# Miniprotein binders against Phosphatase IMPL1, chloroplastic (IMPL1): the designs that were tried, part 1

Scores and structures below are computed, not measured.

Target 1, 311 residues: Phosphatase IMPL1, chloroplastic (IMPL1), of Arabidopsis thaliana (Mouse-ear cress) (q94f00)
Amino acid sequence: VLSEVSDQTRYPRIGAKTTGTISPAHLLEVVELAAKTGAEVVMEAVNKPRNITYKGLSDLVTDTDKASEAAILEVVKKNFSDHLILGEEGGIIGDSSSDYLWCIDPLDGTTNFAHGYPSFAVSVGVLYRGNPAAASVVEFVGGPMCWNTRTFSATAGGGALCNGQKIHVSKTDAVERALLITGFGYEHDDAWSTNMELFKEFTDVSRGVRRLGAAAVDMCHVALGIAESYWEYRLKPWDMAAGVLIVEEAGGAVTRMDGGKFSVFDRSVLVSNGVLHPKLLERIAPATENLKSKGIDFSLWFKPEDYHTEL
Positions, changes and structure headers below are counted from each chain's first letter, unless a header gives other numbers.
F, E and O are the ipSAE of ESMFold2-Fast, ESMFold2 and OpenDDE, as the mean of both directions, binder to target and target to binder. V2 is 0.75 times the mean of E and O plus 0.25 times the DockQ between their complexes.
[cut] stands for letters that were removed.
The coordinates of atoms that the task and the answers printed are left out; those that the model quotes come from them. Centres of patches stay.

## First folded at step 1 (miniprotein)

Design F2
Amino acid sequence: SKVRVYIIVETDDPELAKEIAERLAEEAKKLGLEVEVRVEGNRVYIFVKADSPEKIEELLKRLEEELKKRGVKVEIRVEEK
ESMFold2 (binder alone), alone request of step 1: mean pLDDT 71; pTM 0.625

Design F3
Fold by ESMFold2-Fast, scan of step 3:
Structure F3 (fold): chain B 311 residues (1-311), chain A 80 residues (1-80)
Amino acid sequence: as target 1 above (311 residues)
Amino acid sequence: MKYRIIVEVEGDPELAKKIAEEAAKIAEELGAEVEVRFEGNRIYIIVETDSEEKAKELAERLREYLEKLGVKVRIEIEKE
């Protein structure tokens, strides 16, 4: 059965309308393999001793991140040698003339990983001409003594899966019955202050707001229907590329925090179950517009210079 | 001349992949060039061939393949 557009889904879809000459299924096969291969590296590291010194924890995080990235890159390059890859910090590998851009986060939730807190993931998304085409996120669950994973995946127009089972966003239609999620960057600027104010406001009117610390996990939790919304300022493309497609394909809505059409190169994201999206924007969009008036930069970022987009 | 074959399927990525692979195989056997494009749950198979008959034969073989899989799909042929 084809997914029907609900009467309450009224935001522009962000998923690629075409994947060109490569099928969505082939892209999905490779994003899943890449994410699972990175996750195997991370799983090997989850039970390593957590040194309480900053250097010891930092070394474990950076070693794991780099090893996971290398494993993911090998999978992508072996399958698509001419595709473009964007890693964290804007690192670019491959052919800038490619229509396909892989956005890789080899370890999302590094603070949680460092402490053994069970909320981190490996996230791999691929874009076609700037629009998400396929995605996979491998979430780590359980924590010390009982580590396990679950795999999320989606293709544009193909729906979303968790461990091979179709998933859908919740049908919760009132903020007072909603469980919400947000995150905060390390810079304590006007965007941080504004989001702390939104956190306070939404905590008062909802069932609660969580701050779990891994954007890809947070978005997958919205797609799974265990939370109603996630929003955050200053996320980078590798933080968002996979999770936003998984949310949209689970029936959710994705916009910028000002309500505008989202691209993975935007500096803010609001994902929701769709039904609550207008109610959330009533509070979030004015706050975001106020940040723009104060000079906070919301221009596109980390888009490779020669990457051709149809945004 | 270019011909476009439109296959409308449910949102099953694995089925879409099999359709694309089979279309490419049939095109090679017929000496035609094929380009496959995906748009949501639609597959556009663009056939570059010297005759409309070859495009129709590709569509017919693809339809037979899909019927053998027990899948009901809608196939349309358009001149590009």
Scores: ipSAE 0.000, ipTM 0.161, lowest interface PAE 21.7, mean pLDDT 84
ESMFold2 (binder alone), alone request of step 1: mean pLDDT 72; pTM 0.653

Design F4
Amino acid sequence: SKVRVTIKVETDDPELAKEIAERLAEEAKKLGLEVEVRVEYRDGKWRVYIEVKADSPEKIEELLKRLEEELKKRGVKVEIRVEEK
ESMFold2 (binder alone), alone request of step 1: mean pLDDT 74; pTM 0.672

Design P1
Amino acid sequence: SPEEIQKLRDEAEKLLKRIEELAKQTGDPELIKRLVKLAELLEEFIERLAEKTGDPELVKELKELIKLLLEIARKLIEEAKK
ESMFold2 (binder alone), alone request of step 1: mean pLDDT 67; pTM 0.491

Design P1b (from P1 with T26G G27V T53G G54L)
Amino acid sequence: SPEEIQKLRDEAEKLLKRIEELAKQGVDPELIKRLVKLAELLEEFIERLAEKGLDPELVKELKELIKLLLEIARKLIEEAKK
ESMFold2 (binder alone), alone request of step 1: mean pLDDT 68; pTM 0.518

Design T1
Amino acid sequence: SPEEIQKLRDEAEKLLKRIEELAKQTGDPELIKRLAKEALFLARLIELLAEKTGDPELVEELKKRIEELLEEAERLIQEAKK
ESMFold2 (binder alone), alone request of step 1: mean pLDDT 64; pTM 0.505

Design T1b (from T1 with T26G G27V T53G G54L)
Fold by ESMFold2-Fast, scan of step 3:
Parts: structure tokens; sequence; C-alpha cells
Structure T1b (fold): chain B 311 residues (1-311), chain A 82 residues (1-82)
């Protein structure tokens, strides 16, 4: 199948070139319904009284995550009973011979949700033979006393939408005028310390670096054009599958942090508005190569054993 | 049904015990961690579906996945003994 490059993205496209026997429109309908159904569960929980004890908050987060995941799974299985689903922690359900893999994060930004901080989301992506085919992210905004949502969606080759309106990445062409975003994993290894160094360096040369705490939200903000880039080491497929397609379809660029072609199963992601991508890689790619030389593992992860991919 | 839920719980418990046995035999710690996380995810999903009502199609898929993981664990145990 033929490959094309967009105006804003000069890097290899990651979106699926075909969706097989299921139309992009049908995948979009179901991915939107799944994300919306999960988000309705989360919205019911945002206004529940919070216990001031840590255990009370942890129970609320766990129960909400479980309930949101059940709601999403029900939608997916009722529409596509033979599809493969990858949940958080690498749990796999369904037919491993399926070309369609659903990557579900029922509550992205659990710490933010626990505190009522307005940066968390429900994220649902579907891959066709390893490549993102359709995506929806429901972002929670406002915070206590004024909760609301924004719905993002995309299909491969179909463009990106926010609340039904076409969106596009920013045209910012200088790092010194950029607002950047990053995140940090829980392991304090060489990747963590390297990204802290990148955070310090980019803070000095840009308008600032944000650490919002929800990868799907961060990527949607790049797609919406209100930030220029997001990067992070050690993200899992459910963290990335929807957001990367939304960025690409909004005209952005998606690569690994070494500049190589991105796969949802890679352990690093750099998304940007495209025009800044080479400038960002000048600093990020050498740091990532140095991590490889120190023995940090960047092999593919969480790819189901028998899942066929055209990466 | 309560019987179906209990059967799934029993199968998940069996899987977790086989994974513990693999850990005792010195199988790759990263592989053990991966298998344990998959087994725990399935156990959590069984509880979640029990609360919401068990979908018969999902029950069959859960049974199949637990069986696949049990077969993988058994293969690894046999390999470790040789």
Amino acid sequence: as target 1 above (311 residues)
Amino acid sequence: SPEEIQKLRDEAEKLLKRIEELAKQGVDPELIKRLAKEALFLARLIELLAEKGLDPELVEELKKRIEELLEEAERLIQEAKK
C-alpha cells in the first residue's frame, strides 16, 4: 500500500493505510461510543464525596477505573466480538488472530482524578495490523464545581476533530516561542534522570515545560495547537494509541525519541507540531541514544504474542 | 451465574499458583512479572464483570485466555526442569 507525507509531517506516517473489511466510519462510531460510555462513568465519580484519607481516595480511583473499563469493554465486545483488546498492565482478551487491537486506558491521569485536578481522560484507540486506525479521547476540564468535557477523535487519513470541529497543530517555528510538555515514569532510572535533564534544558530555552500528568491529554493539547510538543519515555500502548493518531491527523509529527519510526509498542514517543520536530530531536535524540549505550532497554513491549503487525 | 464466577476465580487462582511456582524455579524475573500482571488483570476483570453482570461471550474469552496462560506457564515449568 502507498504511503504519503502531509504538509506539516515529513516523517513516516503511523496511521493505518487501510482498515480492512471494517470502514473507518464504523470504527470511528464505535471508538467514540466506547470513550463516551467510559467518560460517563468517570463523570458520575468526579462529584462523589471524597474521603480525606489516602485509602478512601485510592478506593475511589480503583472503583472508577474498573467501572470505566467494564463500560468500554461492553461497548467494544457488543460491536466487535472477535476483536483483540489490550487493557492496562498487559491484559489481553479476545481472538489473537484478529487484525484489530483495541488499546484502552479507562482513566488516564489517576493521580489528577484523585485530587480533582482538571487533567485526566478516557482514551480508546483501535489498531489495524499494528497501526492506529481510529481514536477517541474524552478530556475532563474545569475541575471542582464546573466539570465539563472535550471529545477528540480521528481516523487514519480522516483528520482530527475536537467537539466535531476540525483541529490542527500550531505553526510555531521557534523553540523559544514554544510551550512544551513532558511526563515522568515511576522508575527513577537513567531514563528518568535523562528526562529531568531534558526538562531543565528545554525550560531554559522555551516558554516553559508543563508536566500535566495525563499522556492522552498532553497529546490532544498538541493536536489542538495549544502546546507545540510532548515527549515521554516508558509509555505503554494504552497511553499512546489514541493520542498519537489524533496528533498525526491534526498535521503533527510522531516519532520515537531517537527520531526513528514510531510504533505504539515502542518505549518512547515524541509528538510535535511538525515544524519544530527536527529542532527538538537535535537535543532529544542524542540523549536517547546515550540511554541505549547505558543498557536501557528500548525493545518493543506489550505487543500480544500472536498479533500480526505491519509496522 | 455464581457458579460461573466461582469457576473463573478458581481458574485464575490456579494460574497465579503456577506463576508462583515458576518464580521459585528461577525463571526470568521480567517474564514472571509480565505473566503475574496479566493474571492479576484477568482476576480484576472477573470481579468487575461479576459486579456488572457476566456477559456469556466475555466469560468464554476469559476462560480461553486463562487456559492459554496456564499452558504457557506449564511449558516454562517443563523447560526449567530440563
Scores: ipSAE 0.000, ipTM 0.198, lowest interface PAE 15.6, mean pLDDT 84
ESMFold2 (binder alone), alone request of step 1: mean pLDDT 78; pTM 0.722

Design T5
Amino acid sequence: SPEEIQKLRDEAEKLLKRIEELAKQTGDPELIKELAEEAKKLLEEIERLAEKTGDPELVKRLKKEILFLARLAELLIAEAKK
ESMFold2 (binder alone), alone request of step 1: mean pLDDT 66; pTM 0.510

## First folded at step 2 (miniprotein)

Design B0
Amino acid sequence: SPEDIRRLQEAADEFLRMVEQLARAGVDPTLIQRLADEALFIARQVELLAENGISPETVRDLAQRITELMDEARKLVDQARE
ESMFold2 (binder alone), alone request of step 2: mean pLDDT 74; pTM 0.621

Design B1
Amino acid sequence: SPEDIRRLQEAADEFLRMVEQLARQGDPTLIQRLADEALFIARQVELLAENGISPETVRDLAQRITELMDEARKLVDQARE
ESMFold2 (binder alone), alone request of step 2: mean pLDDT 65; pTM 0.466

Design B2
Amino acid sequence: SPEDIRRLQEAADEFLRMVEQLARAGVDPTLIQRLADEALFIARQVELLAENGDPETVRDLAQRITELMDEARKLVDQARE
ESMFold2 (binder alone), alone request of step 2: mean pLDDT 76; pTM 0.648

Design B3
Amino acid sequence: SPEDIRRLQEAADEFLRMVEQLARQGDPTLIQRLADEALFIARQVELLAENGDPETVRDLAQRITELMDEARKLVDQARE
ESMFold2 (binder alone), alone request of step 2: mean pLDDT 64; pTM 0.438

Design B4 (from B0, 29 letters changed)
Amino acid sequence: SPEDIRRLQEAADEFLRMVEQLARQGDPTLIQRLADEALFIARQVELLAELDPTNPETVRDLAQRITELMDEARKLVDQARE
ESMFold2 (binder alone), alone request of step 2: mean pLDDT 64; pTM 0.449

Design B5 (from B0, 29 letters changed)
Amino acid sequence: SPEDIRRLQEAADEFLRMVEQLARLDPDNPTLIQRLADEALFIARQVELLAENGDPETVRDLAQRITELMDEARKLVDQARE
ESMFold2 (binder alone), alone request of step 2: mean pLDDT 74; pTM 0.636

Design B6
Fold by ESMFold2-Fast, scan of step 3:
Structure B6 (fold): chain B 311 residues (1-311), chain A 83 residues (1-83)
Amino acid sequence: as target 1 above (311 residues)
Amino acid sequence: SPEDIRRLQEAADEFLRMVEQLARAGVDPTLIQRLADEALFIARQVELLAELDPTNPETVRDLAQRITELMDEARKLVDQARE
């Protein structure tokens, strides 16, 4: 055999092994309804005239984000009044003793939304005892005058779907044939400068690196097989919870950027088509270890204090 | 410090008001859009700074300095647009 695909079991699975008393199908039904409801709020806002001043754009982003969040929260609370919800900026709502934690991003890619650039999404994931159980991401495509959506979904062990059709990661087995994606935070620390260097290095050895600005979209593009990998430092649980499950269920691999077992509460993620994962880690893992030696904090964050996890 | 962060927030608001005044004065809409984009970016940086964990004082200081530099550059662009 001239070409071999890496076994994805090489990396620990992150999806929940069980969903407890609530079936994966029921969780998926509510996750999809929540994401769709938030997306309807966002779609109404993209079709409104843009104010040319910054104040108008800032108000539009903030109002849309808040309205989308309220719509998603209403769906979750009506269906599961006793579940725990983690929203943007670490806001916690509900029963801290619940095994189910909903991680919601009501508008991923707010800068893109503000500019009408077609790379933003509504992202809803639910964890069972810390592990992703079900997910849905509604991606906005087309842009001004032709807005449309693409819906991604997955359950742990159930596979991944895009608009109801089964999807899978690409079979690309060489970095020189890969299209890669990364993202950057606004904090210009050592992690930022390290990732700029990785961006430069990978640009030289691959077909190119994209910086689109919406983590959930980026992960869904890996799951869909139109990009081979996405990595980023400093992502929060609501940025990752849905996308990582969709990638894994599409046959991809998910780890921390040091190659360790990933948790939604970790501060780095590397997702890939699986077969390229070891080759990507050859460059990414040493860079991440160097950041630890410089005192960059990679401890778990935004995990609710009383939330029971099996990490 | 919290006082320095408040001063940056006030400066960002002042910059937004200047862009609004230029728009009302009929400056080229494409230039106003670029200035509005810059103002939005600066305001997002200031929001990030206000939400940062104060246990990382060097990161807070570096971001505050960068925001100040961005605002100084943006003010020069506004001055050029007025001419």
Scores: ipSAE 0.000, ipTM 0.147, lowest interface PAE 20.5, mean pLDDT 83
ESMFold2 (binder alone), alone request of step 2: mean pLDDT 77; pTM 0.675

Design B7
Amino acid sequence: SPEDIRRLQEAADEFLRMVEQLARLDPDNPTLIQRLADEALFIARQVELLAENGISPETVRDLAQRITELMDEARKLVDQARE
ESMFold2 (binder alone), alone request of step 2: mean pLDDT 72; pTM 0.611

Design C1
Amino acid sequence: SPEDLRQEIDRLAQEAERFMQEAKELYKSGDPEKALELIRQLADKAERLIQEVRDAVRMDPSNPEAVRKIEELARQVDELLREIERLAQS
ESMFold2 (binder alone), alone request of step 2: mean pLDDT 61; pTM 0.449

Design C1b
Amino acid sequence: SPEDLRQEIDRLAQEAERFMQEAKELYKSGDPEKALELIRQLADKAERLIQEVRDAVRMGVSPEAVRKIEELARQVDELLREIERLAQS
ESMFold2 (binder alone), alone request of step 2: mean pLDDT 66; pTM 0.517

Design C1p (from C1 with Q14K E15L R18L Q21E E22F E25R K34E Q41L D44E K45I R48K)
Amino acid sequence: SPEDLRQEIDRLAKLAELFMEFAKRLYKSGDPEEALELIRLLAEIAEKLIQEVRDAVRMDPSNPEAVRKIEELARQVDELLREIERLAQS
ESMFold2 (binder alone), alone request of step 2: mean pLDDT 65; pTM 0.493

Design C1t (from C1 with E33K K34R E37K R40L Q41F D44R R48L Q51A)
Amino acid sequence: SPEDLRQEIDRLAQEAERFMQEAKELYKSGDPKRALKLILFLARKAELLIAEVRDAVRMDPSNPEAVRKIEELARQVDELLREIERLAQS
ESMFold2 (binder alone), alone request of step 2: mean pLDDT 64; pTM 0.462

Design C3
Amino acid sequence: SPETIRQLADEARKLMEQAERLYQSGDPQEALRLIEKLVDRVTEAIRHDPSNPEALREIQDLARTAEELLKRGNLEEAIKLVQELADKIRELASQ
ESMFold2 (binder alone), alone request of step 2: mean pLDDT 71; pTM 0.613

Design C3b
Amino acid sequence: SPETIRQLADEARKLMEQAERLYQSGDPQEALRLIEKLVDRVTEAIRHGVSPEALREIQDLARTAEELLKRGNLEEAIKLVQELADKIRELASQ
ESMFold2 (binder alone), alone request of step 2: mean pLDDT 66; pTM 0.518

Design C3p (from C3 with Q7R D10K E11L K14L Q18F R33E K37L D40E R41I E44K)
Amino acid sequence: SPETIRRLAKLARLLMEFAERLYQSGDPQEALELIELLVEIVTKAIRHDPSNPEALREIQDLARTAEELLKRGNLEEAIKLVQELADKIRELASQ
ESMFold2 (binder alone), alone request of step 2: mean pLDDT 61; pTM 0.476

Design C4
Amino acid sequence: SPEKALELIRQLADKAERLIQEVRDAVRMDPSNPEAVRKIEELARQVDELLREAERLYKSGDPEELRQEIDRLAQEAERFMQEVKELAQS
ESMFold2 (binder alone), alone request of step 2: mean pLDDT 62; pTM 0.473

Design F5
Fold by ESMFold2-Fast, scan of step 3:
Structure F5 (fold): chain B 311 residues (1-311), chain A 80 residues (1-80)
Amino acid sequence: as target 1 above (311 residues)
Amino acid sequence: MKYRLIVEAEDRPGLLAEITKVLAEHGINILSIEVERLPDGTARIYLEVEVEDEEQLEEIIKRLEKLPGVKEVRVEKLDE
């Protein structure tokens, strides 16, 4: 539909225009297998007893995160032994000459997982020359007594799916009717203070702002059309790589929080249903520019050494 | 008591030596050490240490936070 296409074309696309020698379908097959394999590890741990001691709870989180990561790495390496992998802990594994970079978050929403709160995910994205090519996110829903999953996936130019069904962003056209989402880092700096003010402001003018604690889940909820927008400062590539492609392929818009062209190596993101994007930027962009004037820049802070990008 | 210290810092030669020197000066036994080098030029240093009491732990954290290039020190208790 032309109206939906026109809304999306207002903002630069972030998805890879080509995937080189490996087809989008083949990349999708492997990202889905990788995310599913990690999620099976996490699912085995969701009903384990939650110990109130710091050691016991921390061990469960750390052990689950590491086991999920190992399972995902095994799938990727068996299929593409020469590809680069960037894990949540910031480590680079593989050959730096590869055009393919896998950004994995083996357990997004670790605090939620620790408490058994039903908002966490396994997130796997693959970039081709710096641009998202394929993505899968396995979201955990229900919580104690009724755990289940939803699987999200996308390829650049191929659309977005949830449990095999095509999904699309909402058509909500007024902030007053919107359900919004944000998140916060643990550092209480100027970016944190700025986002607390944005949270207060948007809570007053919308139907509400949620702080759910898992970036990949938050972006998938925008793609699914059950929330209108998500924004956050101080994210990492593994927090964003899969979710941004899923949003874009569902018909949404993805920019930096100043409204500029987004890359996975930026440290902030604004995703939305597209139609609300300019109205959100009216409030978010000036706040983000003020942070830049204080020496806080969220653009292009990360790039693996010698990894070739088209940014 | 056993604690895990997570030191977030700039990745520069000699920083790890400065961190371990602070621990050695306080008679702290290092049970394990792991360094994660991040692509943005920072490092996360994970130190499992055994301390006599919480007063000693607080003193060490304050000294580590004063080292040039250290951005943050987090602490996690490992046993009781």
Scores: ipSAE 0.000, ipTM 0.112, lowest interface PAE 23.8, mean pLDDT 82
ESMFold2 (binder alone), alone request of step 2: mean pLDDT 81; pTM 0.763

Design F6
Amino acid sequence: SKVRVTIKVETDDPELAKEIAERLAEEAKKLGLEVEVRVEYRDGKWRVYIEVKADSPEKIEELLKRLEEIPGVTKVEVREVE
ESMFold2 (binder alone), alone request of step 2: mean pLDDT 72; pTM 0.640

Design F7
Fold by ESMFold2-Fast, scan of step 3:
Structure F7 (fold): chain B 311 residues (1-311), chain A 82 residues (1-82)
Amino acid sequence: as target 1 above (311 residues)
Amino acid sequence: SKVRVYIIVETDDPELAKEIAERLAEEAKKLGLEVEVRVEYRDGKWRVYIFVKADSPEKIEELLKRLEEIPGVTKVEVREVE
């Protein structure tokens, strides 16, 4: 009965079943190089003076984001000149018919970066026919006086690594013993107010909910086993593409916030250690269905009409 | 919602596409309309898709009139989806 119950709570895997003509190892080599190259640009900027004015902080963020992006794109284009890149607002950049789509966040957690708060990352994922194939996230740790990085990586079916070591999600089986993470978009709409209600509810029943401010970092912390779950509405593909594969390959579960099969092109995600996933959905799924009844549906938000998918 | 309306807005300026998406949410809210907005780059153009659940054709027509007056919009198309 226990095996049957465990099997019933399993969720469809989101990782690509094949990577086509390019091996998983080769994709991994390039995503790691791309993420590392972007991270080197960000590391050069972490100790630059922080102005207290919004303009001064904004300029530093914008300059660092653009420089990191340029460095990452150079690595991708040098290795795979015919691959597609997912750009601003979910658009496809490139004029090839490639099955490979790169989802890049050159600086995740820009507010944290602006303040020198140690929760930001460079996130690089590559999809094969719409499904995550390989991923790397370089997390910035320590903060002022002691900056360092921690590198996460995964390939579909290959497992997840942190600094070259295998990682696995936690085995925590009760919400009352869980550390949870969420995030909030800048738009204060019905999804925002719904998630504030979920934040209050889960704060009351768990060991706590963190709002650290970088989606890729938050997902990597679930994969590492130091938090049990992360969920957020109104994400973009580049916020999720790398982190979701790393969680899944660490043994975690990835679904839509209604429990349905996740796609990188959805605008919301629930990741967990797997064991707690059904318990989390008991509260999250009804709230998400209520949003759908009001006309807010995050499924396949950025339709890839010019990109070949098997979604 | 009795009727679902699908509205396409198209522009060649990525910054304008973002501004259009944000302004659509703002104008729909002023009219009491519930709306979903999606932004996509397709065939060299930035497209803004709007899904509206509306009880009144007059509110939809007013929203469209406001969108058609935005500089840089290259296309506006309305589809009714049951």
Scores: ipSAE 0.000, ipTM 0.176, lowest interface PAE 16.6, mean pLDDT 81
ESMFold2 (binder alone), alone request of step 2: mean pLDDT 75; pTM 0.669

## First folded at step 3 (miniprotein)

Design A1 (from Bx with D37L E38F Q40A Q45L E48A)
Fold by ESMFold2-Fast, scan of step 3:
Structure A1 (fold): chain B 311 residues (1-311), chain A 83 residues (1-83)
Amino acid sequence: as target 1 above (311 residues)
Amino acid sequence: SPEEIRRLAEAAKEFLRLVEELARLGVDPELIQRLALFAARIAELVEALAKLDPTNPETVRDLAQRITELMDEARKLVDQARE
């Protein structure tokens, strides 16, 4: 007799099936070092004065983002001088012929960081031929007067860890008992309006929907089992590359918001604890299809032109 | 050309001042943060452009075009904030 869980819909795995000539353990060592090094830069900045003027606050955020990025880049380049790196806004560094693409967010949740609100992270993921191979996210917790961090990591096929301990998604099997997360971006277009409608609908039928403001943190919370799902339109590769692998390796499911096979270059993501995934798609997939019918572009984006993928 | 580089640098400075003005008017903090990041990326590209060898026109044109595109995108966000 198989359990009801074994009969549930299965989704295609997104993690890399192989990592080529570099072992998963070696990739993990370097992604963890890179994320830790960036996080040390951010930690030094968390207690710096928050100027009430735009220039002072903007300078703190910009300086911290740049310093964190420089620290992460130094670790990656020192260990793999010929690898390709995708920075924020599509900036490309390194060898376009590399099978390894590093997707780096040196400070995820910049608005939260600016205010000292404890929901931001350093996120580092590495892809092998387009598929996530290894990941680490350093989450900032506590907030003013009690800052601390949690470190998440995963390798494709290796499982997920939080502070060295194995983690697993929740077993919650009903939306009415679920805590959900989403984000909206800054533009008020049809995708924004559609997601506001989803937010309202899911708030009514679940235990609540959170809008925390840091995608990597949100995905790690699903992997840790303290939330059941996260979804958002128009996230970029650096927002997603690490978090999606950590969710999948914790036993979760990852798809596009139309239910299709996900890549980090897609413009929508739905992550969940797996068991709720079909129930979430019943509401989310029709809304996403409607956006396509209205002409919203869901083609791949920010994939480096000459980067070879096996998607 | 040196003239184009100077014009881009001045435009980037003017855009940064506009973002600062919007922040003082109490515009949405998330939008201000996004505009600040655009302004920072524009400034980085302007600095990179200033350090390039003027005898390599294709590289100069590529960076100038990227700066112009980012500035145009940022100006659209500013216009949305004003509405």
Scores: ipSAE 0.000, ipTM 0.177, lowest interface PAE 20.5, mean pLDDT 83

Design A10 (from Bx with K13I E20F E21L)
Fold by ESMFold2-Fast, scan of step 3:
Structure A10 (fold): chain B 311 residues (1-311), chain A 83 residues (1-83)
Amino acid sequence: as target 1 above (311 residues)
Amino acid sequence: SPEEIRRLAEAAIEFLRLVFLLARLGVDPELIQRLADEAQRIAEQVEELAKLDPTNPETVRDLAQRITELMDEARKLVDQARE
């Protein structure tokens, strides 16, 4: 349990304060099983021969994504038949009156997967009344000839684990010594242009900025302490639900890119090791406010219509 | 509606991604340029539509149809290159 709050980590916690009638331990067992089951499907696919034609690669990606999603859905439905599920490929399934919303990304980093580049993951999070309750991310590492996995997990108030061992964010306290991460969507709008300027600026003042291409992996790397921060505009709930809880439970901070209180239905995220969070916001928050003044929409999105939240 | 315009923009960007993939596969540079020019034109039309307060439903449907037709043409070129 992480209850200590320092001057560098005084941002509102996003994890659920209670999980209702289902224990955190039980939710953890099921998110871990779901993520593992999806990852087994993906691991079978990484060993298949690659066809360099668009059709061959596209079919491999879509077939793997759908098979992974089906495997995850079966685990969730078998354990909690009345819960609501939001999946990237399948849309919304289940009882909209449920307090529990499962946010699944059956294959995060599809471009990396298609090329055999070792940065993709299976990501499963469950929310209780809109707030992250439990999470698991299975990261694929090594690449061709040496594929392996690394499993991350967390419960709200329970801390974060990597392969069963407790993890924590780094203590790096200067941007000049930080390794940062960001990502870009395919929409070349004002948010994209603004983030390209932030990328350029932060590359010049830090040890470097990475663009690896899998949001769940990027957030888990912040939680593990091998990078200091990750930020991105226009992420969807399935991109973020698991990773943000893992960061927070590892002692990190999670906000919107304007510094406001985060929910998984927000369109921007800034995660960090906490101690650097105010310094990062000095540059990121004004840029984000400028986008709002230009009419860029940062309202909540992909929240199921009848899903009750305590945001 | 704003949601329909967003969906069209996302589809147009995915089509641009497909055009770049075709270029990596060695498809005729002139065909790639034509597809890229058409995708850019559609993206510009989507951007102009996003500036309108009242959205014309006929225009939205026409743009969606044009995107579908271009994606079908691109897939035919991929199939042809595979042969």
Scores: ipSAE 0.000, ipTM 0.140, lowest interface PAE 18.7, mean pLDDT 82

